# Ledger of designs, part 24: VHH binders against Type II restriction enzyme MwoI (mwoIR)

Target 1, 363 residues: Type II restriction enzyme MwoI (mwoIR), of Methanothermobacter wolfeii (Methanobacterium wolfei) (o59646)
Amino acid sequence: MKNPKFTENQKEIEKEEFEFLQKLNFIIKESLELFNTNLKNSMKFINYITLPIIMASIESKSFNPFSEIIEKHIAFILNSKMNSLGYKFLPLGYSSDLTYENDNSIIHIDIKTANLENPSDFKDTVPLGINQSSYPGVLDCKIRGKNIKADCKKIKVYPNIPTTYNNKLTITNALLFIYPDYKEIIDEIREDYIAIRELISINLKDILTPIEGSLEEFLNYKPSNEKKRLEPILDNIVRGYFIHDKLRHEFSENVEKDLEEFEKKIIGIAKKLKEREIKPVAILSISIPNGELAPHYDDEIVSGKSWGSSFRYHYKKSGNSVFKGLDNKASRAVFLHINKEYLPVLKKYFDPITVYELTEKRL
Short names: E, the ipSAE of ESMFold2; O, the ipSAE of OpenDDE; V2, 0.75 times the mean of E and O plus 0.25 times the DockQ between their complexes.

## First folded at step 10 (VHH)

Design s06 (framework vhh_nb_b201; at its last look DockQ between E and O 0.01; V2 from the best seeds 0.00; counts 0 for: pae E 16.3 > 2, grease 26.7 > 24.2, SAP .732 > .668, placed apart)
Fold by ESMFold2, look of step 10:
Structure s06 (fold): chain B 363 residues (1-363), chain A 121 residues (1-121)
Amino acid sequence: as target 1 above (363 residues)
Amino acid sequence: QVQLQESGGGLVQAGGSLRLSCAASGFTFDDYAMGWYRQAPGKEREFVATIWEGGDTYYADSVKGRFTISRDNAKNTVYLQMNSLKPEDTAVYYCAKDTLYGSYFEYFDYWGQGTQVTVSS
């Protein structure tokens, strides 16, 4: 096999990617205090939003109940700081939500959260949707560790983002926020919520008495999508009862007792969530190679577990992944923040740990 | 030998303006970011502004809209235009050869001697 050299255009692309990574790293590092303040403001309202967070967590099966809150606060900071740097917000349909432009480039930034106890989400790799990179990935020709004797490398996972938009270079980055495990809290409250939905379901006759027809016929009506009405109706009753203080005393006393006990459990969960430190274990900043850099990152950018519907960037596949075309050998993946009490845990997963720091020197 | 020479400091009344200059020598000026920092008595040195090699700029929140950093590559000089000055801006201002690459291979690695800016009430 031939070992291709970096072209001059490829070296210039990496220079631009590195320059943007440094600007992004500086902005996020300087904004950590603002991010923490913004997050604390949301947590003032935890008593009012705990049930909505639980419901959203069940729908997405997320182990981080704060992931959407974190993502929105970071997006606000980026929108504020990117505009101040002369980057204009530029939403493009099937692309990253955080898309910006300046004279030379179109920037795509994706914000991800990961659970520290699930290293497949963050250890030396980052999952990518087809709208989060311009670099095609190699198809994975394995099924549960067994190779399929076929040459899948003739077909790649092709992203929806081009390597340039007219004369503007596509630059793609990820910000990965690693948080502590919330599994125990999530598992218990998920089970309790499912039990409450069943309790309401069994007792729907106390609330829903159709004038004509049967309750079962009403709940099973599905004129499109063939979906039943039941689950949305149960969730609506949960919201009505616990958030809006409606439907109180419409169930039997035994049912009302169980609903009130769940309400106390929601309050207890809200206290536990307030007491948890809502600070990242670590923040990792990742420059994702542009597709014009092919084939230099083919070993690092492969199809994801879903066999072609996504892909992964293994930013440490062959040692530390660097800007391979730059003489400085700067890392494409840099820690912007490490919570010092988790450093021993992080050293189990990363070797070396490259940290972005600002220092001052006296001449 | 890297040399950075600041000038343009002085005493000014609140609401006034000053323009700081920094003449650089001993390195390829066009290849490096340049920055301004300041240090008030008894406080840590703090970031003010940076200008990257390509001309992009970034400012501390405390000076946004009042200060402007610029560079003249033909003269190997970086400038800080300071408008609407406040007593809180009183500090020694330092020019820096500033490479914002973090912990990779290069740091903020060279500083000037500083120039005093004093803003009176």
Scores: ipSAE 0.000, ipTM 0.231, lowest interface PAE 16.3, mean pLDDT 78
Fold by OpenDDE, look of step 10:
Structure s06 (fold): chain B 363 residues (1-363), chain A 121 residues (1-121)
Amino acid sequence: as target 1 above (363 residues)
Amino acid sequence: QVQLQESGGGLVQAGGSLRLSCAASGFTFDDYAMGWYRQAPGKEREFVATIWEGGDTYYADSVKGRFTISRDNAKNTVYLQMNSLKPEDTAVYYCAKDTLYGSYFEYFDYWGQGTQVTVSS
C-alpha cells in the first residue's frame, strides 16, 4: 500500500511490539557470554555425538549439526530470563518454539538457524512458519506455474495463530542464528559411512548369528520396502559397535579392521567439527508485525511457495526503510551479534547493517 | 462503528444493466479493499468482485467481462456496474469490507444488509 495511514490502535500495537523487541534484545545481548560458554561446554562432548551427526546427515541435504544444540541453549536461557520478567511459559503445541504469556500479551518466539551458504534463508527474506505469525501473507495466484485462480493475481494465506488471544495481543519474534556451512566436513565421511553399512550388510548373517535365535526367519522376512527395514538394522549395528562397543567380537578380523579404520576417520571428523567454532556468524533479532497492522506490511509479508504452508518476511536493502516501523524511528530487525570477519559477506545480504548496542548503531 | 449500506438493486430484464452502490462509514475507507458478494436462493454466498485500495480488481469467472467494480475514496463508496445481466445473476448482493488488504475469497469482516437484484427472462 502506497503511503497508508495508520490508526491509533495500530500505533499502540506497534509500540508494544517494539517495547518487547527492546526487552528481548537486551536479554539476549546480556546473555551472549553465557550462551557462548554453554555452547563451548557442549562441544566438549563432540566426540560422542559425531557419529550420530553423521548418521543423521546421510541425506544429500545440507545439515547443521549444531542447530539443535543452539536451539536448546537459547530456549534454556530465555525460559529463565522471561520467567524473571514475569512471563509464564505457555506451550500451545501448534505454536512457535517458545510461547509465553503475561497479563497483556501472548508472545511467540521462533528460533531459527541458517547456513551462510544458503542465502535463501536470510537474504532479503526470512522464512516464517504458519504457526509463528498472526499476519496473513499474500500469495500469488500462480504457484510453480500452475494457476490457483485464473482471474486473480494474489490471495491471502492465513497463519495458525490469531492477532489476539482473549484480548491479549499476539507478539511474534524471531531469532535467527547464522552459521557457516558444515556440509564440506560431513561430505568427507559420507561415502565412508555408506561403505561401512554395506560392509555390515554383506556380513550380516555372521554378525547377527550370536544375537538372534531365529536369525533365518528374521533375515528371510521381506517387508514391502526392503530398504526401510534393512537400514535401521544396519544403523543399530553401527551404534552397537562404535557407541557401545558391544559387538566387536562378532565381526571377522577383516571386517573389524575396516571398522577400526572408519573409527579413525570419525575421530578426524570430530576434530574438524571441534575446530570449527560453534559461535554464530551473526544473530538477527526480528519483530514480526501483528496482523492488526495490515495492510501496512502487506508488501513485506508474503506467502511462501505453497498455499497455507509458509510465508516470508521481506526486508528492504536499499533506502531508508530496512525493517522499519510505521513511524520510521526504530527497526523491527537488528543484529545482536556480528562476527566482524564476516562483515563483508553479510553486507552482501544486509546493507546497511543495524546492530543493537544498548542503542542501535548502523555499520 | 463500521457501516455498509447497499443501494441500486431492483428488477431488470435480461440483457439489462444495473449499478449498485455501497456507502461506507466508520473506518478509513481508503485503507481497505472492498468487495461484492451475492447469494441466490438456496445457494451459498459467492464471491463476485473485489477492489483493492490500490485499484486492482478481481472478478468471479461468472461475471468477468460483464461486471465492473470501482471505488470513489472521496465519497467512501464502492460501485458495481452490472451489464448484460442474466437470470442467473438474480441474488441478494452484499457489500463487504476487507479485514486485511488484498482479499479474493471470504476475507471480509463486515457486511451490508444487501440489495435484491432480480433479472427476469
Scores: ipSAE 0.000, ipTM 0.193, lowest interface PAE 14.9, mean pLDDT 81
ESMFold2 (binder alone), look of step 10: mean pLDDT 82; pTM 0.837

## First folded at step 11 (VHH; framework vhh_7mjh_2)

Design t01 (at its last look DockQ between E and O 0.62; V2 from the best seeds 0.00; counts 0 for: pae E 5.3 > 2)
Fold by ESMFold2, look of step 11:
Structure t01 (fold): chain B 363 residues (1-363), chain A 118 residues (1-118)
Amino acid sequence: as target 1 above (363 residues)
Amino acid sequence: EVQLVESGGGLVQPGGSLRLSCAASGFTFSSYAMSWVRQAPGKGLEWIGRIDTSGRTSYAPSLKSLVTISRDNSKNTLYLQMNSLRAEDTATYYCVRRTGDWTYFQHWGQGTTVTVSS
């Protein structure tokens, strides 16, 4: 059987998607110097955010300390630049945080970060929530290693975002920021922080006296959907002591000595984080197909790990991702920036690498 | 009934070594993380370290090169090996059972006293 042809409407959709991709790519590429300056400004204050970073890292999983900073600076650039191109900021609650409107379209931009050392975060794929695609995903109804399966041919993963808002076309994009791994720095301090939590926990009886019942019962209470009281109390005391200079001298002298030694280690970690490359290794810009383009991208948009509540767009499935309905065969996924120091590592995961370059408009 | 009994304390010379034991009963020892805690006279409690059910250890950074925690699940026994002992290591040493990660310490042994003569 012959693959269905693109309708004229579908070709117009892809033209609009391609034209917006070019506008987005131009904005981000032109703004890289501002982005780098803004990152340096944030790093002036690394000493103040290092403890929250350490506190967030207390788990066995890998952690990126700078992803939120990167995302916020890019969002600021987009919000400040999109108006000059005739787009109004228009967040809709159950949409991407970066949602914009013009006369013809509603634009959704999703900013994603990925760890270079974890290729499942970025290799040939981008994970999406239900507010970041208008294309229904194929629902995977098999359980690996078992004979339990369902025929889900009639059921798709349905996004919240429609293919149009009234007569305005939905356009969805992702900006994927690939960044260095910071595991070795974070693992170094994690053991020290665990020790500090234990030290405070042991000595809580010096600063907490139960009115009724035992301190053990109070601290170990766990509501069905929440952590035990001990956890938020420890977090609060850590913030009070190290950020707000409270509770000093409420502990015994030997305990205070250990807390002050940890404070010195926080400063050392802040220095190591400041010295590590925090700029993205690469920036990948992706046009996500509109749902009216079904079935042409069905093989590329499938359910994520949470069947029915997330998606994956496999933008490199079966070769290079292109606007399948356009004659120019333009790529839906292009690099806006590559740190050449990391190019050998990136070549392990991407071949070919298509890079957007600023050019003069042709007439 | 959960019982934790420490032993092996006593007088030791500076620079010496000592191994403390904690005999556990009344629960499935291999299913619980265990900790050592000490308290010098007139001082606050000091966490020494822990060992989880897989045998992985974590230590207070100031003690990491001086102590080793191990467990023998076949004998329901927790151990603390201390080396290069100093006068500041004089303390009562407690074996402590945890019911899980981030659980307030629920069961403590009676303690065993280590005295390092300077």
Scores: ipSAE 0.210, ipTM 0.721, lowest interface PAE 5.3, mean pLDDT 83
Fold by OpenDDE, look of step 11:
Structure t01 (fold): chain B 363 residues (1-363), chain A 118 residues (1-118)
Amino acid sequence: as target 1 above (363 residues)
Amino acid sequence: EVQLVESGGGLVQPGGSLRLSCAASGFTFSSYAMSWVRQAPGKGLEWIGRIDTSGRTSYAPSLKSLVTISRDNSKNTLYLQMNSLRAEDTATYYCVRRTGDWTYFQHWGQGTTVTVSS
């Protein structure tokens, strides 16, 4: 049963959303130092994770090696803090990264990461999945700034999250972490990695002696809608050599020398990564409108990457907030952290920037 | 039929330079990444380097400073420039075509032999 208090009551819903947003903002803001400390601890192991990161970034996509670390730390901090404030962890299956319960609300918190050099994830919209919102968004044929497809009709996207759980209001928040790009560092070793793969590949018949008779067929086998297995096998061997040191095959002397040299380079890259400031450029806290607020936000929540599976919350084009405001007074999107050095870049995408310190300020 | 024909091998003195060529036919040369590999007598295969369809090159770390791979798509020819040759560079050199950047080697030439000796 829907709570009559919230049913089609924009003012009351937005009030609850605003109150929680303020709480969350405070929690995150006060935890930033702890977050940074924890990140530093994680970075002690950068040498061990550098190669896997590089392997994951083989498709020229800038992989932020710290994104996953950051997400995990944030989750940890939030769990601790939310519990201390009386919120109960409440996993409901199809839900956001974190779900909590209080007296009046079921709270969903989704953690998102983006890179500055790939602004598609934050420049115009915040992407939302069907498990990240209760809002039945309007999936438009276009995302702001993109061309509309011909003969395309708008489709409503119905999420897995209801607007209410019994008498409790669904509150959904997103935490967006925007990071600098470490692509330039990774790119330094990309060619070397390719070389290593080739070195291994040329000797693959010897490495995979047990299946020599069918090796070509084995390696060239391509299941439907999958890549050939050569690449993942090569990566596996690389991991075996550099991470596990459990390869059964001994490479030739020349190859071993090359592998040793590559190992040194990996260590070098790891050092470079460690020397970089491992801090987000910005942390954006976003209160996602509850579905009961439809159609008040239909113009703002439109378009997705996939029909029926996602939608996007658009930035406001004009006004005094990054997103459509809460009761036309408070912003639904607030920066909890900002590196001032990147402010000019951020202003290209966010105008104005609402920052939360002790109070909300506009930059 | 895919054909790769290496040439340019021979006897060279230590410290010398040599340019190898690989003439490709029977396929769209510009659509494939190409590699050079070598095999010394009694030794295994050694990968030298690769050039992709965009002209980007990758080299074995130990040889990076000594070799340059290039291609001329208009001539369907792959090149290997080698400088400061050493006795250890004595080998048969092969041109290799891949089906793609991350595919297994499919086609080999007959090879051209390089002998580095005083």
Scores: ipSAE 0.386, ipTM 0.757, lowest interface PAE 1.1, mean pLDDT 83
ESMFold2 (binder alone), look of step 11: mean pLDDT 82; pTM 0.826

Design t02 (at its last look DockQ between E and O 0.29; V2 from the best seeds 0.00; counts 0 for: pae E 3.9 > 2)
Fold by OpenDDE, look of step 11:
Structure t02 (fold): chain B 363 residues (1-363), chain A 120 residues (1-120)
Amino acid sequence: as target 1 above (363 residues)
Amino acid sequence: EVQLVESGGGLVQPGGSLRLSCAASGFTFSSYAMSWVRQAPGKGLEWIGRIDTSGRTSYAPSLKSLVTISRDNSKNTLYLQMNSLRAEDTATYYCVRRTYSGDWTYFQHWGQGTTVTVSS
């Protein structure tokens, strides 16, 4: 049953959203130091973290090698703080990264990461999955200004999350962590990794000697339309060697020498990454409108990258808020942290910038 | 039929330089990454380096400072420039297409090789 208090009641819904947003903002702001400390601790193991990521990113793709670390640390901090404030952890499985319950609301918190190198992740919209909001977004024929089907009808994208859980209001918030680009560092090792794979490839016969049958048959085996197994096998051997202390195979002296040199390079890359530090350029706290507010936000929340599986909350290009405001006064999006060195870059994408410093301030 | 023909090998003194060539035919050369591999007498195969379709190169770490791979798509030719040659660089050098396409033992696209001997 829908709570009459919130049903088609913009004022009351936005009030609840705003109150929680302020609370969350406060929590995160107070926890920034702890967050940074925890991240530093993780960097003690950067070499073991970096290698698998490099292996997974042999192609020229942009990625944040620390995304998972960020998410886990934030989750840890939030769980601790939310619990201390009396919120109950409520895992719903189909919902956002974190879900909590209080007397009046079910709270969903989604953690987002983005890189400055890929502005599409944050420049115009906040991407949302169907499990990250209660808002039925509009599925439009246009994606990023491009018409996919000129004559298609607009439909609703219905998320997994209801607008209410019984008498409790669904509140959805996103925490967006924008990080600098580390691609240039990772790119330094990509070609070396390719080299290592080639080295190993030449030695596959020896490595795979225990395999019954023909090596050719083994390597060319693929189920259905999958790629040949050679590539993943090579990567697996590399992991075995560097991550699992050579458990896969003992190579010839010459190959071992090359592998050792590669290891040194990995260590070097790890050091470089460590020196760059893992600090966000900006942390953005966003209150996502409840689905009951559809009449008021339909122009703000539309289809995302994927038909029927995602939608986007648009930035407001004019006015006093990055996003459509709460009660026409407060911003739904607030920067909790900004690296001042990147302020000019951020201003390119966010105008104006609302910052939380005990109170909201416009920058 | 895919053909790879290496050339440029010979006798060279320690510290010398040598440029090897690989003439490719029977396929669209520009569409494939190419690699150099060598085999010293009585030793296994050793990967030297690779050049992809965009001209990006990768090298064995131990040889990176000593070799340069390049390609001329207009001539369907792969090159290996070697500098500061040592006795240990004595080997037969092979041009190889698609080092990731399968088992080296069964690889179909090898040249006949060109032999380099480094001796005083």
Scores: ipSAE 0.230, ipTM 0.667, lowest interface PAE 2.0, mean pLDDT 82
Fold by ESMFold2, look of step 11:
Structure t02 (fold): chain B 363 residues (1-363), chain A 120 residues (1-120)
Amino acid sequence: as target 1 above (363 residues)
Amino acid sequence: EVQLVESGGGLVQPGGSLRLSCAASGFTFSSYAMSWVRQAPGKGLEWIGRIDTSGRTSYAPSLKSLVTISRDNSKNTLYLQMNSLRAEDTATYYCVRRTYSGDWTYFQHWGQGTTVTVSS
């Protein structure tokens, strides 16, 4: 009849979560200049990493080629700054790589990047892996667009991390970096990359001669749950040729010509990536509810696409993302940065937009 | 046994057009991606393009405006249309079967080839 109240313990949990969110927001907001400087420094070396970016982006169909670079620079900032907040770095297996502890808490921070052209990854929601939450998610046992369903009320999506570690409260946060789509740049070289892999593949006999058995058997062998041996060999030859200047003159002249043309394409892509500045569209800081707060966030933390292997936290599903047990109506999701060039687009996804600010009041 | 038989080659004048065919037998043609490859005398093999099971094509960028690959699954036939032919297009043209999956496969089955000669 009456909705359950927050217990006193649950109110204390939310106080701790809110206080940490404020500390995290402060340190990230003050570190934005350092973050941008570090990104620019990595771009000095774009000529050396462009081919790996191309290969990774096309293989995974990823259109944010800087995702790993961004994650590493944020990790550096957090590792160097969390000490000033009284936290020690504490990586735990099967959990977030950014794990910290103090006397009262163990903190898990996950760094996420999202493509502005895929709003399901950032609009009022954030995807969570099994190692990125302590809150059991509601299983949705329906298949969208089909009349297949089961009664799953007795089970939840159970994450890897606990609500506490021996009297230390688990606190879980996400930092979400929204970036523009780089698909147009990667697509310029996609067909060229495919063509080069095909070209190398049909000419493998020129550089790879079997001593025992057949090339066909070896190259088409597919270990259980792995790619055929051909794929890593093609990747290896691409790296050898273009990064290490190996295998030059081992192919016929016409093949070498085509490889040289692709090399020129790589240089062109490197130039375009350098010119396309690494500027986030927005940075969002999210406090993910601890599992001891169940059932108060059951409507917002539900199974993801993977049906028990992931979650989604819908931090705005009920109209406003707040710490439900606190009187201050503070938001669990706060914008730390907005690129003004993208404000009109962001207003279509978010209304209202509230940005965390450090402001001096004048008297 | 898998068989791929190319046809349609011959002598063509520069600027001309030619359509090559590849008749497939001994396997479920519609389940396999297919490729065209060519080799000029004394040269390495050149990949022309690929067509997948859904009809999507990918071409060597230098040839994209000059060639079109198509398939007719009801006739178990692969086609290569070539336009604006040049002397450097003189080669033996091979039909090649790819995997029936989306993974990369070392070329297992080749046709015998059909020779195209572009000369004035």
Scores: ipSAE 0.313, ipTM 0.786, lowest interface PAE 3.9, mean pLDDT 83
ESMFold2 (binder alone), look of step 11: mean pLDDT 82; pTM 0.817

